VH-VL binders against o27280. Designs and how they scored, part 312

Target 1, 266 residues: o27280
Amino acid sequence: MDSMNVPEVLEIKRIVEESESVKTFIFSWDFRREVRPGQFVMVWDFRDEKPMSVSLIDPVRSEIGISIRRVGEFTDRVHGLSEGDLLGIRGPYGRGFELMGRDILLVGGGIGMAPLAALADEATARGMRVDALVAARTADELLFLDRLEAAGVNISTCTDDGSCGFKGFAHERLLTLEENHDMAAVCGPEPMMFQVMRILDERDVPAQLSLERYMKCAVGICGQCCLDDTGFRVCAEGPVFWSQELSRVREFGRYRRDPAGRRVPW
Below, E stands for the ipSAE of ESMFold2; O stands for the ipSAE of OpenDDE; V2 stands for 0.75 times the mean of E and O plus 0.25 times the DockQ between their complexes.

## First folded at step 14 (VH-VL)

Design D37 (framework fv_marstacimab; at its last look DockQ between E and O 0.92; V2 from the best seeds 0.74)
Fold by ESMFold2-Fast, scan of step 14:
Structure D37 (fold): chain C 266 residues (1-266), chain A 118 residues (1-118), chain B 112 residues (1-112)
Amino acid sequence: as target 1 above (266 residues)
Amino acid sequence: EVQLLESGGGLVQPGGSLRLSCAASGFTFRDYAMSWVRQAPGKGLEWVSAISGRGGSTYYADSVKGRFTISRDNSKNTLYLQMNSLRAEDTAVYYCARKSNYGAFDYWGQGTMVTVSS
Amino acid sequence: QSVLTQPPSVSGAPGQRVTISCTGSSSNIGWGYDVHWYQQLPGTAPKLLIYYNTNRPSGVPDRFSGSKSGTSASLAITGLQAEDEADYYCQSYDSSLSGSKVFGGGTKLTVL
């Protein structure tokens, strides 16, 4: 008997340190409860519950991985845990990425590479050619490069400060890549995703984008998952959207909402 | 030097079919999305169809959906447009065009004339 | 048919400046999509003149320039020459039309 709405208490099997600020927590998983790249789970530390994207899906080892950046009290507490400690996991939730065609471009910014790393594994297992554009502010914030290399992914990097690879923003690097793709998947800061989406639309590359900031409605107690113009709910209709869906949503890339539901510019 | 050469145009009766071809040379064909753009005599440009570099994604203008099929053979550097159920309003010069990384049609063929008339 | 509006014709004397407008909406240029411009000489295929709002391909003289603001774009031609007589088309992307590439109706430039 499996219920997605009741947290399972799971033991942390392994912890991988991805960077100074990012760790991947690995759990045994019963794959009778299906998990797809792009889906998220609610992680419960017995005090607070937060949504986290699944970054590793390994049916052979019967494991999932969840990558967490240390940014506040909840994530600080979780980062303090050790192998053998317990966390509650509820889910998975949301619409995952859809794969089509023979090749895929991944465009990830910072922790946005986490769901894209899981997607890279599935795409390579299906025999697709995978190119990844990995973007961050600085070299130390580039994530999953070794894992992507091990999976056979062709990697380009860019950093805002020029400390690794192309100096500049993801969309600037994308314009210097002449190669077209059958599809793309994008995850990172919303302003980055907006710029990348426009270029991919104009380039005849269908893109899927992951909007992680609104996943709190998965607990059923808030309206923060609603998008302005269309009434999309991230937990019900996302977090993964096709670019054509987002290009019709006035909120995307222009403003966000505060806790009171008021529009706030980027 | 980038070259695009169209062929397969001609006179056809309403309801008939034609297959256009575009032979590409001077660049790595599989790295570029390709499009067909048409122009009726004395009229403006109208985008018809597009295909991604490896052929996994296709796009069609509403006016041709269900009647036209775009395809490509990257081993032969050739783009195709299969046109079925042709109508008088499909009469136009059909251009093969390459889509740049900036989203512009940076190279165009000379065009091939398709005339749909009884 | 066109969702991008251009004047049907413009004219100028040799050596003068001419501007061709391309007016869109919130679903195309106003959404942030880029504008490209094409020159079509009589009896020939279109040629890329300006790409990505402001950029010139190799071989295009600097007297041709592009700009974009709000829901509109403009092509400016300075130092008009007789060989500039042609049809000019703007082109962008429209999210309301199945993600379609859209062309303006075209502008016939006459050098007086």
Scores: ipSAE 0.785, ipTM 0.908, lowest interface PAE 1.1, mean pLDDT 88
Fold by OpenDDE, look of step 15:
Parts: C-alpha cells; sequence; structure tokens
Structure D37 (fold): chain C 266 residues (1-266), chain A 118 residues (1-118), chain B 112 residues (1-112)
C-alpha cells in the first residue's frame, strides 16, 4: 500500500479564521512529499472523511493550510476543533494547476478561492503578474483579500448584493474588464465557472477550472466522481481541467449528482 | 480612434513564405487579443489565428497549423503572421482584427492581399 | 461546409423585414457560446453589426436586431434600405475544432 494513501495523524498547529464560515487549519508538512496548488487532501476526523483543497503551501515554514467551509455535520465537527487537536490527512491527490505566461487571471467564488490563493502565492513567487477577481454573495464572504494583497495580487471584488466592489456576478464583472491575460485559473460555483469559461474561451485566454464533486476514494477506483460521457474522474484526471476538456463534459454547468448519485440540476 | 493597418501581402510561389504585419493604434494594444481572418476571392470569412494580449497563448486553424506562426511586439504595437509553405488555397485577403472584451471582432483592418500562384 | 450554416442569399424590398438564420450545433451555439454578426459591404472589410447575441455597437441602427435560441441564432433587419445590400456573417466559438473561431458561410442580402 502506497504510503500516501495512509492517513497521517497530524496536529493542528494553528487556526486562521478567514470568515464567519471558513477556517484555515495549518499543519506541519514534510515537503519531500510534493504538493501543488489545485490538489486536494482527504481530511479524516476519525469518523468521516472529506476532500479539501490545499489553500496554503509554505515551504519556508514547512506548513500547509487547508481551508474548510462550515456546511454540514463533518465540517461542524472540524470547526469545533482547537489548536493542538488531531486530524488525519492523506494525499495530496489530483491534478493541480499549471502556470504559463507572464500574466495570470484568477477568478474565484466563495470557498473556490482556497486553491487559487495557493496558486497566487506560487505565481507571485515566480514573478508573474497576478490579477484576481474575487467573488462572493456578500462582502463578509470574500476570502483571502488581505493575504492576496500582501502577496502583490491586484484584486477586483464582486458581490451579489454590491456590498463590496462590483455589484453582480463574476462573469458580469469579467465582461467589463478589458485586459487579456496569458492564462486564467477558475474555481467556484459551477454555474459561475461555466459562464467565466465561455467568456475566456471567446477571449482566447487559456483557462483551467477546478471542479467539485463527491469523492470517496480519491484514487480513481470507486467512480463516484466520474463525469458523464467522458469518463473523467475528478479525483484522478482532475480536479483541475483545461477548458477544452470540460467542453466535452456534458454535465458541466448544467447538472450534478447528489450524495445518492441522482442527477439534479444546478 | 482605433486603427489597424495590414501590410506585407503580395505574390508568392507555392512553397514560399511571406510575413504579414498589422500596425495598431488608438488603444492599449497589450490588453487585447488579436486575430487574423482571411477571405478567399468570392468566398466567406475564415478565422486563421489568434494570440493573447501578452502573447503567451496562440491558436491556429487546422488548415494553417504547422505552417503559420502568429506573434506580436507590444512595444511596437504590431501583430505579425509568418506564413510558410504557402499553398494556392492560402490565396486571400488577410484581415487583422481586434478581439473585444465580448469576444467579437470589433475592429478590422482593410486587409492585405496574398496571392499564391506559380 | 461551414460549421455555422447560413442561407446563401436572402432578398427583400425596401421597407420590408428580412431574417437571416445561423444554425449551429451543441459544440458551439448550443454549448452556450455567444454569436456575433458582421456586415460586409461590397469591396470593404467586415464591420461588427451585432455582438454578444443581441447588442448593437454604437452607430448601428436599431432596425438591426439579433437573437439566439437553442443551437441557432438569427439576424433581423426591419425597414430594409438599399444601403443594407451586403454580405452578412454570423460568428461563434466551437470547442470541437481545437478552440476555433467559426464563421457562417455568409448570406448575400439583395434589396430589390
Amino acid sequence: as target 1 above (266 residues)
Amino acid sequence: EVQLLESGGGLVQPGGSLRLSCAASGFTFRDYAMSWVRQAPGKGLEWVSAISGRGGSTYYADSVKGRFTISRDNSKNTLYLQMNSLRAEDTAVYYCARKSNYGAFDYWGQGTMVTVSS
Amino acid sequence: QSVLTQPPSVSGAPGQRVTISCTGSSSNIGWGYDVHWYQQLPGTAPKLLIYYNTNRPSGVPDRFSGSKSGTSASLAITGLQAEDEADYYCQSYDSSLSGSKVFGGGTKLTVL
């Protein structure tokens, strides 16, 4: 059995409260095990296990961060933990983001900014210019703004209610921007990603998008995260996909499967 | 005022090479993706190639892939199309076109004629 | 042969309404990509007529209108004028052709 598939019990070093509903849990990490922005880990609280994106990669401090939004029983339990408590972590898994060009556009919605924040750190470290469109329903749900600003990222905000920045959706804000980047990375609600991808394709901006699906095994064997018609497994071939790949995925932006595997519209 | 001016067209033999240029003015050149679109005599429009604003990404139609190379010099506000291994079917007026933030070609040059003939 | 199918020609008398169809597929218009329209007067370069399915650039009269539904788009011209005689092209994006921008075959509009 591959050692990467065995959960390591790690101590929570510190907890960062990103928002009312999002916390980042920091762990010591042995960087002999490579981790890339866009990859995910399986988090085990000794009762249940859920996939979570890596939102911080810090080789200097030998730390990683996992940002978790409070949305259900599992995350409720995790949010109740304190510094010094233990969690099981296995991974990382999946295909992460690739960087190309000199200028990169990040478009993130809600918790989707988690993997993009990690990508922003890498991109800026490489000397790339990073612009980020950060979207949320309301101002208090905007994530990682201070962190991104500190990294030198040029931030544009978008909120559904107009409480901060552009009033409207991310794709609407995108249409008002004239700049054309070398590459884009996108993560957030799938309907948002669908619209953003369309616009970026039409603008001749190569785009990578990170999908979210129910994942159980994380190693491509259970099939729960398979995408219709293509056979793509989000945990193995993804979660990061190029726009050309997703254009072949019938369900993308249109429907999803619930925990029982039933087809439901977005 | 946005202006696009193509140059470099002419007569060339099959198998030959030609380099087209497009001089842009009136806008921040690097902020816009640019494309080449051609039109054979008496025929419709055909997209040929595109390049991102910063030049980091390029696209080609299958009909020209491997033979044509799109590039740009943002310091000179100039778009280029290097055409190699030219064929008779490449005969066309070649237009330089700006890609708008809505994905449409909002500005076009007047075009430059390329004739490939023995 | 074009990915987007247009009628080769349409005609109308001055003052009439004409419609030009643009039929695509699930890999372009049907996927959700936008449709744009261009007018090309004889001996001139194409001009953007409609962008983002329904929008008119400044200077384009309101008698030109665009629509999109399903896998097809349509350009409507009301109050047809002699100056409208031109070739019209629809344009979209097709994901099945390695990210190609695709044009319709063009429609020649004759004003009788």
Scores: ipSAE 0.645, ipTM 0.856, lowest interface PAE 1.0, mean pLDDT 94
Fold by ESMFold2, look of step 15:
Structure D37 (fold): chain C 266 residues (1-266), chain A 118 residues (1-118), chain B 112 residues (1-112)
Amino acid sequence: as target 1 above (266 residues)
Amino acid sequence: EVQLLESGGGLVQPGGSLRLSCAASGFTFRDYAMSWVRQAPGKGLEWVSAISGRGGSTYYADSVKGRFTISRDNSKNTLYLQMNSLRAEDTAVYYCARKSNYGAFDYWGQGTMVTVSS
Amino acid sequence: QSVLTQPPSVSGAPGQRVTISCTGSSSNIGWGYDVHWYQQLPGTAPKLLIYYNTNRPSGVPDRFSGSKSGTSASLAITGLQAEDEADYYCQSYDSSLSGSKVFGGGTKLTVL
């Protein structure tokens, strides 16, 4: 059948250091396998396989970029690789973002800016007005600012410690922004996304939010990425959901499940 | 000073049509979502419809979906509600309301009366 | 019948404290959506009284206060004055309704 479900071994063409803890790995890509912002790929280091968001989609250069935060053993190993080293890639998987209207608000927290950076490129290329609220704990963790500025995105920043931009949480900064948008796209820590969704719903701004859940198969068979209350599979019906779809999910923003299926608070 | 002025109300037969207007001033109109909210005589408030600041998204209450169309002309600072297939239960004062960044209706017009009867 | 339930009326003498309840469900206040309150004087349009659960707009006296807990919200009015005689509406967002913006049925406050 299609090689989408079998990893293709690809050479790392270029590595961009986005921050102390985040690198973007760039690969040549055959765009007969279409990729949309908000979709993900499974990255295989020949020992383990993890889902990663696509942050760069460049059909002109025939390249994709995958941004990876160093958070554990797998990502430590991948961060230790060099240009020319090999990784397995399968996918893309999932439902990506859909653009509508004349302007869009992006709200990204930490590595959640990765799929939003890809979306920003598509939105600006279509001639949409793009505003981005980029959030992090500290100034050094704000991602993709230069890239977003070069694309013509209007940037607001916030940091938990106030080292750059607004001091506070993303939703608090959002409350101080009076401009209303035709749509929003949101990705980041789930507690942040819950608060942002609440505000956007009340502002009459349709929002798409990208969720993260534990994944094994990525094609909807194993059930490990299921959401309580709906049975939605994040790898198949998501990872991008409309806010109205998430309003039916009791766990959203409140708890998550570990690999053993136990509820763990956020 | 924020000002919202509704017009276009009146008496109309069931099945008829009517177009409401709301002239806005004293704020940057295109930055705010706008809504229509109605109040039947002696009754409470009922949200009817909403439109985003740039006009790219719209929302409707179930009771009016398919019959009413909200629109805006940002060059004229004007909000509209086209009401078709009117029914007796649409009889109400219709208010134009501005949505704040906190999600509240922070400014209201004085309303325009719509009466649907034979 | 309103998605948000308010008592139809309340009354109090000048100087008294009254509260007006607003009871919702898991798809609105209980989901985490905010509650706003409006005052409607006889023959006039509604006016924002409390927003984002507890905040007062400029010009609203501090004897008006709001709170939210669980699936319910409350408006408290202390030091009642004759000018407080009005209808009061709570309002929230309901994710289960295509209408999405929901008002309480209203409460007539009578100052004795």
Scores: ipSAE 0.718, ipTM 0.886, lowest interface PAE 1.4, mean pLDDT 89
ESMFold2 (binder alone), look of step 15: mean pLDDT 91; pTM 0.933

Design D38 (framework fv_marstacimab)
Fold by ESMFold2-Fast, scan of step 14:
Structure D38 (fold): chain C 266 residues (1-266), chain A 118 residues (1-118), chain B 112 residues (1-112)
Amino acid sequence: as target 1 above (266 residues)
Amino acid sequence: EVQLLESGGGLVQPGGSLRLSCAASGFTFRDYAMSWVRQAPGKGLEWVSAITGRGGSTYYADSVKGRFTISRDNSKNTLYLQMNSLRAEDTAVYYCARKSNYGSFDYWGQGTMVTVSS
Amino acid sequence: QSVLTQPPSVSGAPGQRVTISCTGSSSNIGWGYDVHWYQQLPGTAPKLLIYYNTNRPSGVPDRFSGSKSGTSASLAITGLQAEDEADYYCQSYDSSLSGSKVFGGGTKLTVL
């Protein structure tokens, strides 16, 4: 095991409150250990370790950011931390996004905008045109709008309840966007990603999708989620997959596995 | 008004080359994926090739991979299909078609006839 | 190979209803991919008739309707008219063909 697999204890340099339930934790980072958008790190609070997508990559300031939504005991403890407190960080891990073409679409749902925000920064720095469709249940759950705007991203929003932008789901909003793109990157709830993927396939837009549940599979920790319908170890290529790869996984967007290994609908 | 006008068809010998053009007008060309769809005499429609709006990705039917090259010039609102190593089975009317945001071919040109014969 | 199957011909009298089926598989319509329909009048280019399973472009009469269920789709034409005599093609997307757009074999509609 090399040094990338050993947690480094890092000081929380800055905390950005993205919403009532989401915070971005910023750490100094040694960029001899390269990090790409779409990769994740293991965050250790000295009791439990969880995978988290990298949401900020700033080589100029020598910083990375990790955005965390408050959803359970581990994330509640981490949200209770302050600037100056310590966390263990191990990584980066997994396959990141690949940028291609001149014009890209980002489709993010909720916290799924976190890895896409890092991708937007890289794409705009390369001179690409970036359109982002930012989706959430309510206006208060839309994330990174100010950051995307500051980067020069063209933003469309949609909320399930109609409290901001288009009233409806991401895939419904996507159908009203006439612009075509050279590629797309998608991250959010799996049912949303499935619907968006189908539309992008039909439009001839190659799409990359980031699947949170495959983050542990990418480091070999979770055995069950590493198997697809063909018996292949998808963890070798995660968490970012091309739509062509996922269109052959019959469980994608349709079913998940419970702790007993049984198929349950989303 | 959306218009697609194909040109460049004709008679060519087996093994020869031909370049088709499609002039587009009435819409923002760079915002739409474009395709070539062909139809052999008395036969059905067959998708041949596609290109994304800014040209970053291209796609080909297995029957034409390595022989045909799709390209576009957004400054001239023109789609191209370079056809090399032509075979008798490539004989068809070639249609230029615009791909909608719903994935359908919402506008078609009138077609240009390509005949591969000695 | 995943090809969409249509009947080669259908016929009806003026005023009647006719339906044209488009049968796919688990790699195309059965995966959830959308179905579009095109009308080709004799000697002309195809024209979009139905898109995204059920929607009509501006100018298409409401007597044309589309539906999709399971691995199949259908085009229904009510109040059949002589000018409906044409070839009809369904089209979808097939995941097994590396992102290929696929057309049905076409159905020749004869108005008796």
Scores: ipSAE 0.650, ipTM 0.850, lowest interface PAE 1.8, mean pLDDT 88

Design D39 (framework fv_marstacimab)
Fold by ESMFold2-Fast, scan of step 14:
Parts: sequence; structure tokens; C-alpha cells
Structure D39 (fold): chain C 266 residues (1-266), chain A 118 residues (1-118), chain B 112 residues (1-112)
Amino acid sequence: as target 1 above (266 residues)
Amino acid sequence: EVQLLESGGGLVQPGGSLRLSCAASGFTFRDYAMSWVRQAPGKGLEWVSAIHGRGGSTYYADSVKGRFTISRDNSKNTLYLQMNSLRAEDTAVYYCARKSNYGSFDYWGQGTMVTVSS
Amino acid sequence: QSVLTQPPSVSGAPGQRVTISCTGSSSNIGWGYDVHWYQQLPGTAPKLLIYYNTNRPSGVPDRFSGSKSGTSASLAITGLQAEDEADYYCQSYDSSLSGSKVFGGGTKLTVL
């Protein structure tokens, strides 16, 4: 097998426009290099390299998909590419989601639905019952609804502005949902994930959460470990963590670090 | 109207076994996680065990792990607690409780007394 | 011992205000886990009084209120009535105890 640490230059086979700000880039993939939902790849545009979660895993077509939201210089350049253009892909990296039991709840916010869409495909293929709570600021930012529906997923939506489904935040909607799930998987903005995790813990639902900021730790780019508020160092491979592991990271959902290393509230 | 009714308590010698039941009515039983919470005479509340509504996931307090088994029969709307290797410290009123979506115990049964004494 | 600490007793006269504290740690209330309160009248089963830190179930008068800050929570009872004489328990979740639901030791409220 080839080294996962060397970028492979791949042709963009197909581009799916998920919304005005999100595109899924599809590449042929050699599945001798296994990839699981929750893992990420490093995407290289021959100038910068950024971690991106895998959003489509299709061994039948020998394809993977990477969903990218347009938020800055790198993603703007990548969004400007066309089918037939080239990108460097290195990976996969990180700990993927683990599936257990018969029923799973997915809670996704915005682009956080990308890795959860891949997980939904695997869970439904295994015969699990899948319920998804899809959250966004507005109806136009809800992602993957058609794909989830086609997979047989039971969908609930919520938007901050009430333009689709429940008006409010994901955790507020979650409080009205049944707690009959054997596990949950959560991905989205950290404040949302923190609120959702607390509720799932209190319901005794084992939860896995995917944190983008820990993707670099999994590839060794970040040489530092986070300290919790009790002074213990947390050196964990991401991006997927069990809620029990994440409960020791006191900055989770409360603070982020700016480029100077200063603690900044969410 | 939500109702929970415990039964099966009684006097048992140390090392003995006892099976508690909780009959539920007034709600869709399989949609709710259920718990057992106990209270020793003159003492506070202690959570004992929990079971999910439709899944097989069960949880136990460290003090009862390996000795107690929680189970449910959704076709009969009944929750069970099988208690083995009973100790004097297990003497308590055992309450059946329903877990709400907020993580609180929103409905409680009247309790059944378990006395472990020689 | 309880991982959530409550005073064993509090007392007040009719019409007064009393507060009952519930002190936890970084593995429970301090992490952000929610606090629920239960009222147990003599000889009866516990009844949910406050859920999700500050919310009252239908039928609970607004004289009862909950709050949460840092590693602690408080139950406030205003306009104390004779029928409020009971034991009060806080309850949260503790991730360090394999995800156990944890109760405070209980507080006996005596209405003088």
C-alpha cells in the first residue's frame, strides 16, 4: 500500500453544489486504503493544506467525497475549481465514528452534517434505525436533507430563524425528541455540541462528537495537548471523541484560541 | 395519567435474592428510559440503575454492579430489578422512576420496601 | 458520601425566604451538567419540583425557583408555607462516576 503521509494528486471527478456556500468534491479512491465515517483528509491546493472531513464513502463506485464550506482564502480558491482540475489528497487520518446498537441519533449543525451524512450511509447499510436532527441558522443552510431522506433517515430540522422546522437551537429541539437511541453522533459548532452533549450524557446516551480543531493533533501538526481546568493534560487523537473523554476538556464549548494563543469566548 | 407501581419487596436474609417489578401505565412505556432509585430508612436518595426504552443499554451504580440486573418487558409495560447477593446495606425503599427528556425523574412510584436482615 | 453537598437542615417561619445550596465539583455541576430538584413530603415518594436548573413543572408555584452558577446550584423558596415542610434533594450527573446520576444528601426544611 502507498504511504498515507504523501499527498496523492487526484482529479476532481464530480462537483455537487450542496448550497451557495458548500460544495462536495468527489474523487476516485483506492479502497485498499480504508476510510471510515468521521475520518478526514488533508486537502492541498498546491499553496496551502487544510483538513477536511470525508462526507461520502462509496466503495461500489470507488469514490470519496469531501464537502467544503466557503469561509476564507483557501476555501474560496478550492470553490473556484472545476471538474477535471487537480487537488492533492493525503490521508485518511484520525479516529472515525464507532457504531453500536440498533438505533442512532445524529445531531448536525451546518457543515457538521458532512461527516454525519457519511455515517448515516454506513448506519443504514447496517440496518440501524437512524434519526437525524439537522440544525442551521436558516433553511437555506440545512445540508444533505435529500440525501438523508433517500437513505431512509428520519429527519427533524431546526433553524435559528424558524424558516424550517423547529424555531430555535439544536439543543432546545433535542429536549423534545425521544431518548430511545443506543448511541448518538454529534458534529457542528462547539457551543451547540457542548449543549447537546450535556443532554445526551444526562439521558445515558453514549455520544461521539467530532471536533475540527483536533484534526491537526491527529496528524501531528499540533504538538501541544490541551489542559483541563483541573490541570491534567489531555492528549487525545481526534477528531472524534466519546463524551466522557471530552468532559475533561474545560475549554470545549466555552473558549477558543486566537492566533496569538489567547483564550477568547465563543 | 402516568402511574408506576412497584412490587416484590420483602424481608430477605444476607446473600439472598429478590426480584422487584414496576408496572407502568398511562404512557408509551417503550419510549422512556426507566430507573430504580433507592432510599435507606432515614437516609437520602441513591440512584441504582437505568435502562433505555428500546435499546439494550443498561447502567449501574458501582455499589450494585455485578449483583443487580435491570431489565424490562415492553410488551407487558413492566420494569424489573433482579437483586442477588443482597447485603444489609441494600435495605431501602426502592422507587421506580421515569426519566424525562430533560434528564430529570419526572414520575415516581410509591416505592417497595426491601429489608435485608438475618 | 454524596458527591453533591447540601446542608442537612434549614428552617424558616411562614412568609420567610429560605435557600438550599447544592455544591458540586468540576465533574458534575461545574462541567455544565443540569440540576434538578425534588420535594419529598413525609411518608411519600419524591416529586419533581424544578428541572433543567430553573424550570417548574405544571402545578409548582413560582415561590419555588432554581439557579445554577459555577460548581453550585440553589433552590429558593419564598413566602414559606407550612406545607413546604419536607426533604429537598438536588440531582445532577457526574461523568467521573461512569455517568452516574448523583443526588445531594438531602436537606430537611422545618417550617417553624
Scores: ipSAE 0.546, ipTM 0.790, lowest interface PAE 2.2, mean pLDDT 87

Design D4 (framework fv_marstacimab)
Fold by ESMFold2-Fast, scan of step 14:
Structure D4 (fold): chain C 266 residues (1-266), chain A 118 residues (1-118), chain B 112 residues (1-112)
Amino acid sequence: as target 1 above (266 residues)
Amino acid sequence: EVQLLESGGGLVQPGGSLRLSCAASGFTFRDYAMSWVRQAPGKGLEWVSAISGRGGSTYYADSVKGRFTISRDNSKNTLYLQMNSLRAEDTAVYYCARKSNYGSFDYWGQGTMVTVSS
Amino acid sequence: QSVLTQPPSVSGAPGQRVTISCTGSSSNIGWGYDVHWYQQLPGTAPKLLIYYNTNRPSGVPDRFSGSKSGTSASLAITGLQAEDEADYYCQSYDSSLNSSKVFGGGTKLTVL
């Protein structure tokens, strides 16, 4: 049984407030247990355990960061913690992003920018040209703009209300970007990811997409490994998939399933 | 003004090789994916191969995979198609085409004829 | 057989409305992929006529229009003119195929 399967109790070293609803919790980390962008950890508050994407990977400082949006009971409790408090961390788990080529487009919606911020760091360190399309409902919900700018990333923004950058959705903004890329990485709400994937496929840009619902699947908790009407079983552990894998999934971007297996619209 | 000009076509025997070139001008070549699309005499359009803007990703139709190699030289604004192990069914006009941000082939060259015959 | 099905020919008189269909499946148009249309005049290279389902490039008259619904798309030409006599191709994307950039078989439009 390796250390990934037993929660390690770690002290919260720093907390960064990314927005009114998002905080990044930073922990010391032993990088003999390697972490890649796109991977997640199980965060345990000594009552419940939830999967969270790694948003900061810093081997020089020996730190990882986990960005958490306040959306429910577990995240409310975690947001109430202070520097010096303890959390259980287990992992990392899942298939991370793969980098290829000379340039990459990152398309992030809301908290989906968290794993992409870690990827941006790795891509820039590798000498790739990085363009990021950062999407949110309002300017106040755009995440990691300062961190991306400091890393030398070329940033485009869009907000539903037009409060920063392009007024509209990520896929609408993407259509106004003329530059092609060797690859893309996408993370955000599933309907957004579906629209973005479709456009990137048509532009001959291979894309990797990170799907939250497959984080549990990567640790053997997911109850659904078969994909809708295709009968295609995704044997590759999530949460990161190439667009060609997702294009065979009728459920992707259109509906989800409840515990009874019924289709529920997004 | 966007211009694409193909060259390198000709008559080749089955099993032979040929290298097509496409000279691009009037736009920032490195910012666009490029494709080769062919048309056999009296037949329809068939996509053959594609390459990303900086050359990191390449794609091939099953009919040419393993035989054709797409490449680009962004310093020369030139797209290439190396065609090996040519077959009679490869006989076609080969078009260089630019892929738009909407996924369409928005500009096409005039084409270069490749005839594979004994 | 083409992955996208077009009628091999269509004809019309000057001033008439003509429609060219492009029928796909759940793996391409039905999956949500966009449809583009190309016009090929005799002896010339194809030219982009309609992109992203409904949009016209600069210089294409508004009597050309595109639409997409379900697994199919259509190109409509109103006020048909002699200069419209050409081959028309639809094109979409099918990620289930290695030959993912798919063209319809083409439709020869004859102006009577």
Scores: ipSAE 0.762, ipTM 0.902, lowest interface PAE 1.2, mean pLDDT 88

Design D40 (framework fv_marstacimab)
Fold by ESMFold2-Fast, scan of step 14:
Structure D40 (fold): chain C 266 residues (1-266), chain A 118 residues (1-118), chain B 112 residues (1-112)
Amino acid sequence: as target 1 above (266 residues)
Amino acid sequence: EVQLLESGGGLVQPGGSLRLSCAASGFTFRDYAMSWVRQAPGKGLEWVSAIKGRGGSTYYADSVKGRFTISRDNSKNTLYLQMNSLRAEDTAVYYCARKSNYGSFDYWGQGTMVTVSS
Amino acid sequence: QSVLTQPPSVSGAPGQRVTISCTGSSSNIGWGYDVHWYQQLPGTAPKLLIYYNTNRPSGVPDRFSGSKSGTSASLAITGLQAEDEADYYCQSYDSSLSGSKVFGGGTKLTVL
């Protein structure tokens, strides 16, 4: 059996509290099973299995990290675990980010900074200049600022309420930033990503956007991760898409689908 | 005051080559993306090429891809357009333009005329 | 191909209002890409008149205004003056054309 499709039971080596609602769980990892920023793993608590983005990739220490926001029953149970407890992990799955050029802009909203933090590590290790725009509703929801600073990333922040940095939305802050990027990577709420994508397209910045939509299945099996118009499956063909791919999708940034396939506005 | 001054235009035969220059002053040149936009006599505006502020990425209209090369020298505050394999349809006034953060062309030079004719 | 369509000419008398349309499609204005407007006086380089759909650069009179709705944008000029005689161009971005910046065909405004 392919080892990517069989859950490996791993011990929680360390837990980092990123905020009141976000924790990063760190595991020893055998890098013969390669993992790239932008990919996800299936996390199994021996009752339910959910997809989670990889937020730390450290081949020197042989560790991976997964950052989990507390939003429901499964994540509440996982947040109740301690160092030394066990979780099942399988994967990685999905298309990761591609790095090109010498200068990259990261635009993250809330937990969307998790896969971008892993990407920032890889980009800086490759000698790229990294600028990050970190957005959240409030200062307490800004994630990974200390980690990004330690990596040498140039950080800009914005909050909806003005409690830290620029007061306003990510796309409004983006308009005040210089255009010297060879590429961008964007992850966050879909309406934010749509607004950011339009500006980056107009600036001739090729962008990759990560869609971390709810999924009922492991790999490419359920319709809930399928994008309208193109038939893309987030878990099979994503979660990372180039902006040119998403510009063909009528629903991107405008509406989503519930489990029954009905259109639901953001 | 922002100023852009084009030079290097002239008469050239089909299949020939020409290099345009744009001297920039009044702003930090390396912080701005730059473009070339052309206008055939009596016709409309057509975007030709763009280059990022530090010269890392270049972009071209399909009509000139493979024939034109945009470049910049930030130490000299100068933008260039190398035009090869010129065709009669490339006859136009070529404008140097600065791109704003909004994606608009906020400052333009006065243009330099390129005539491709026998 | 004409990606953004403008009327080739419009005219008005001094003091009147004139509107110049810029009609696009689902791959440009209809997708949500922003629209900019340029004024080109005879024998001169284009000048930025309206940026980011509705905004005026310093020095542009408020009688010039822009709007955007659906697949189209409009430039409105009120209180027409003789010095407004010029060619006007809309500009946007088209995702179907390898990331091209696209201009409308231009509109010649004549003040009668």
Scores: ipSAE 0.509, ipTM 0.771, lowest interface PAE 2.5, mean pLDDT 87

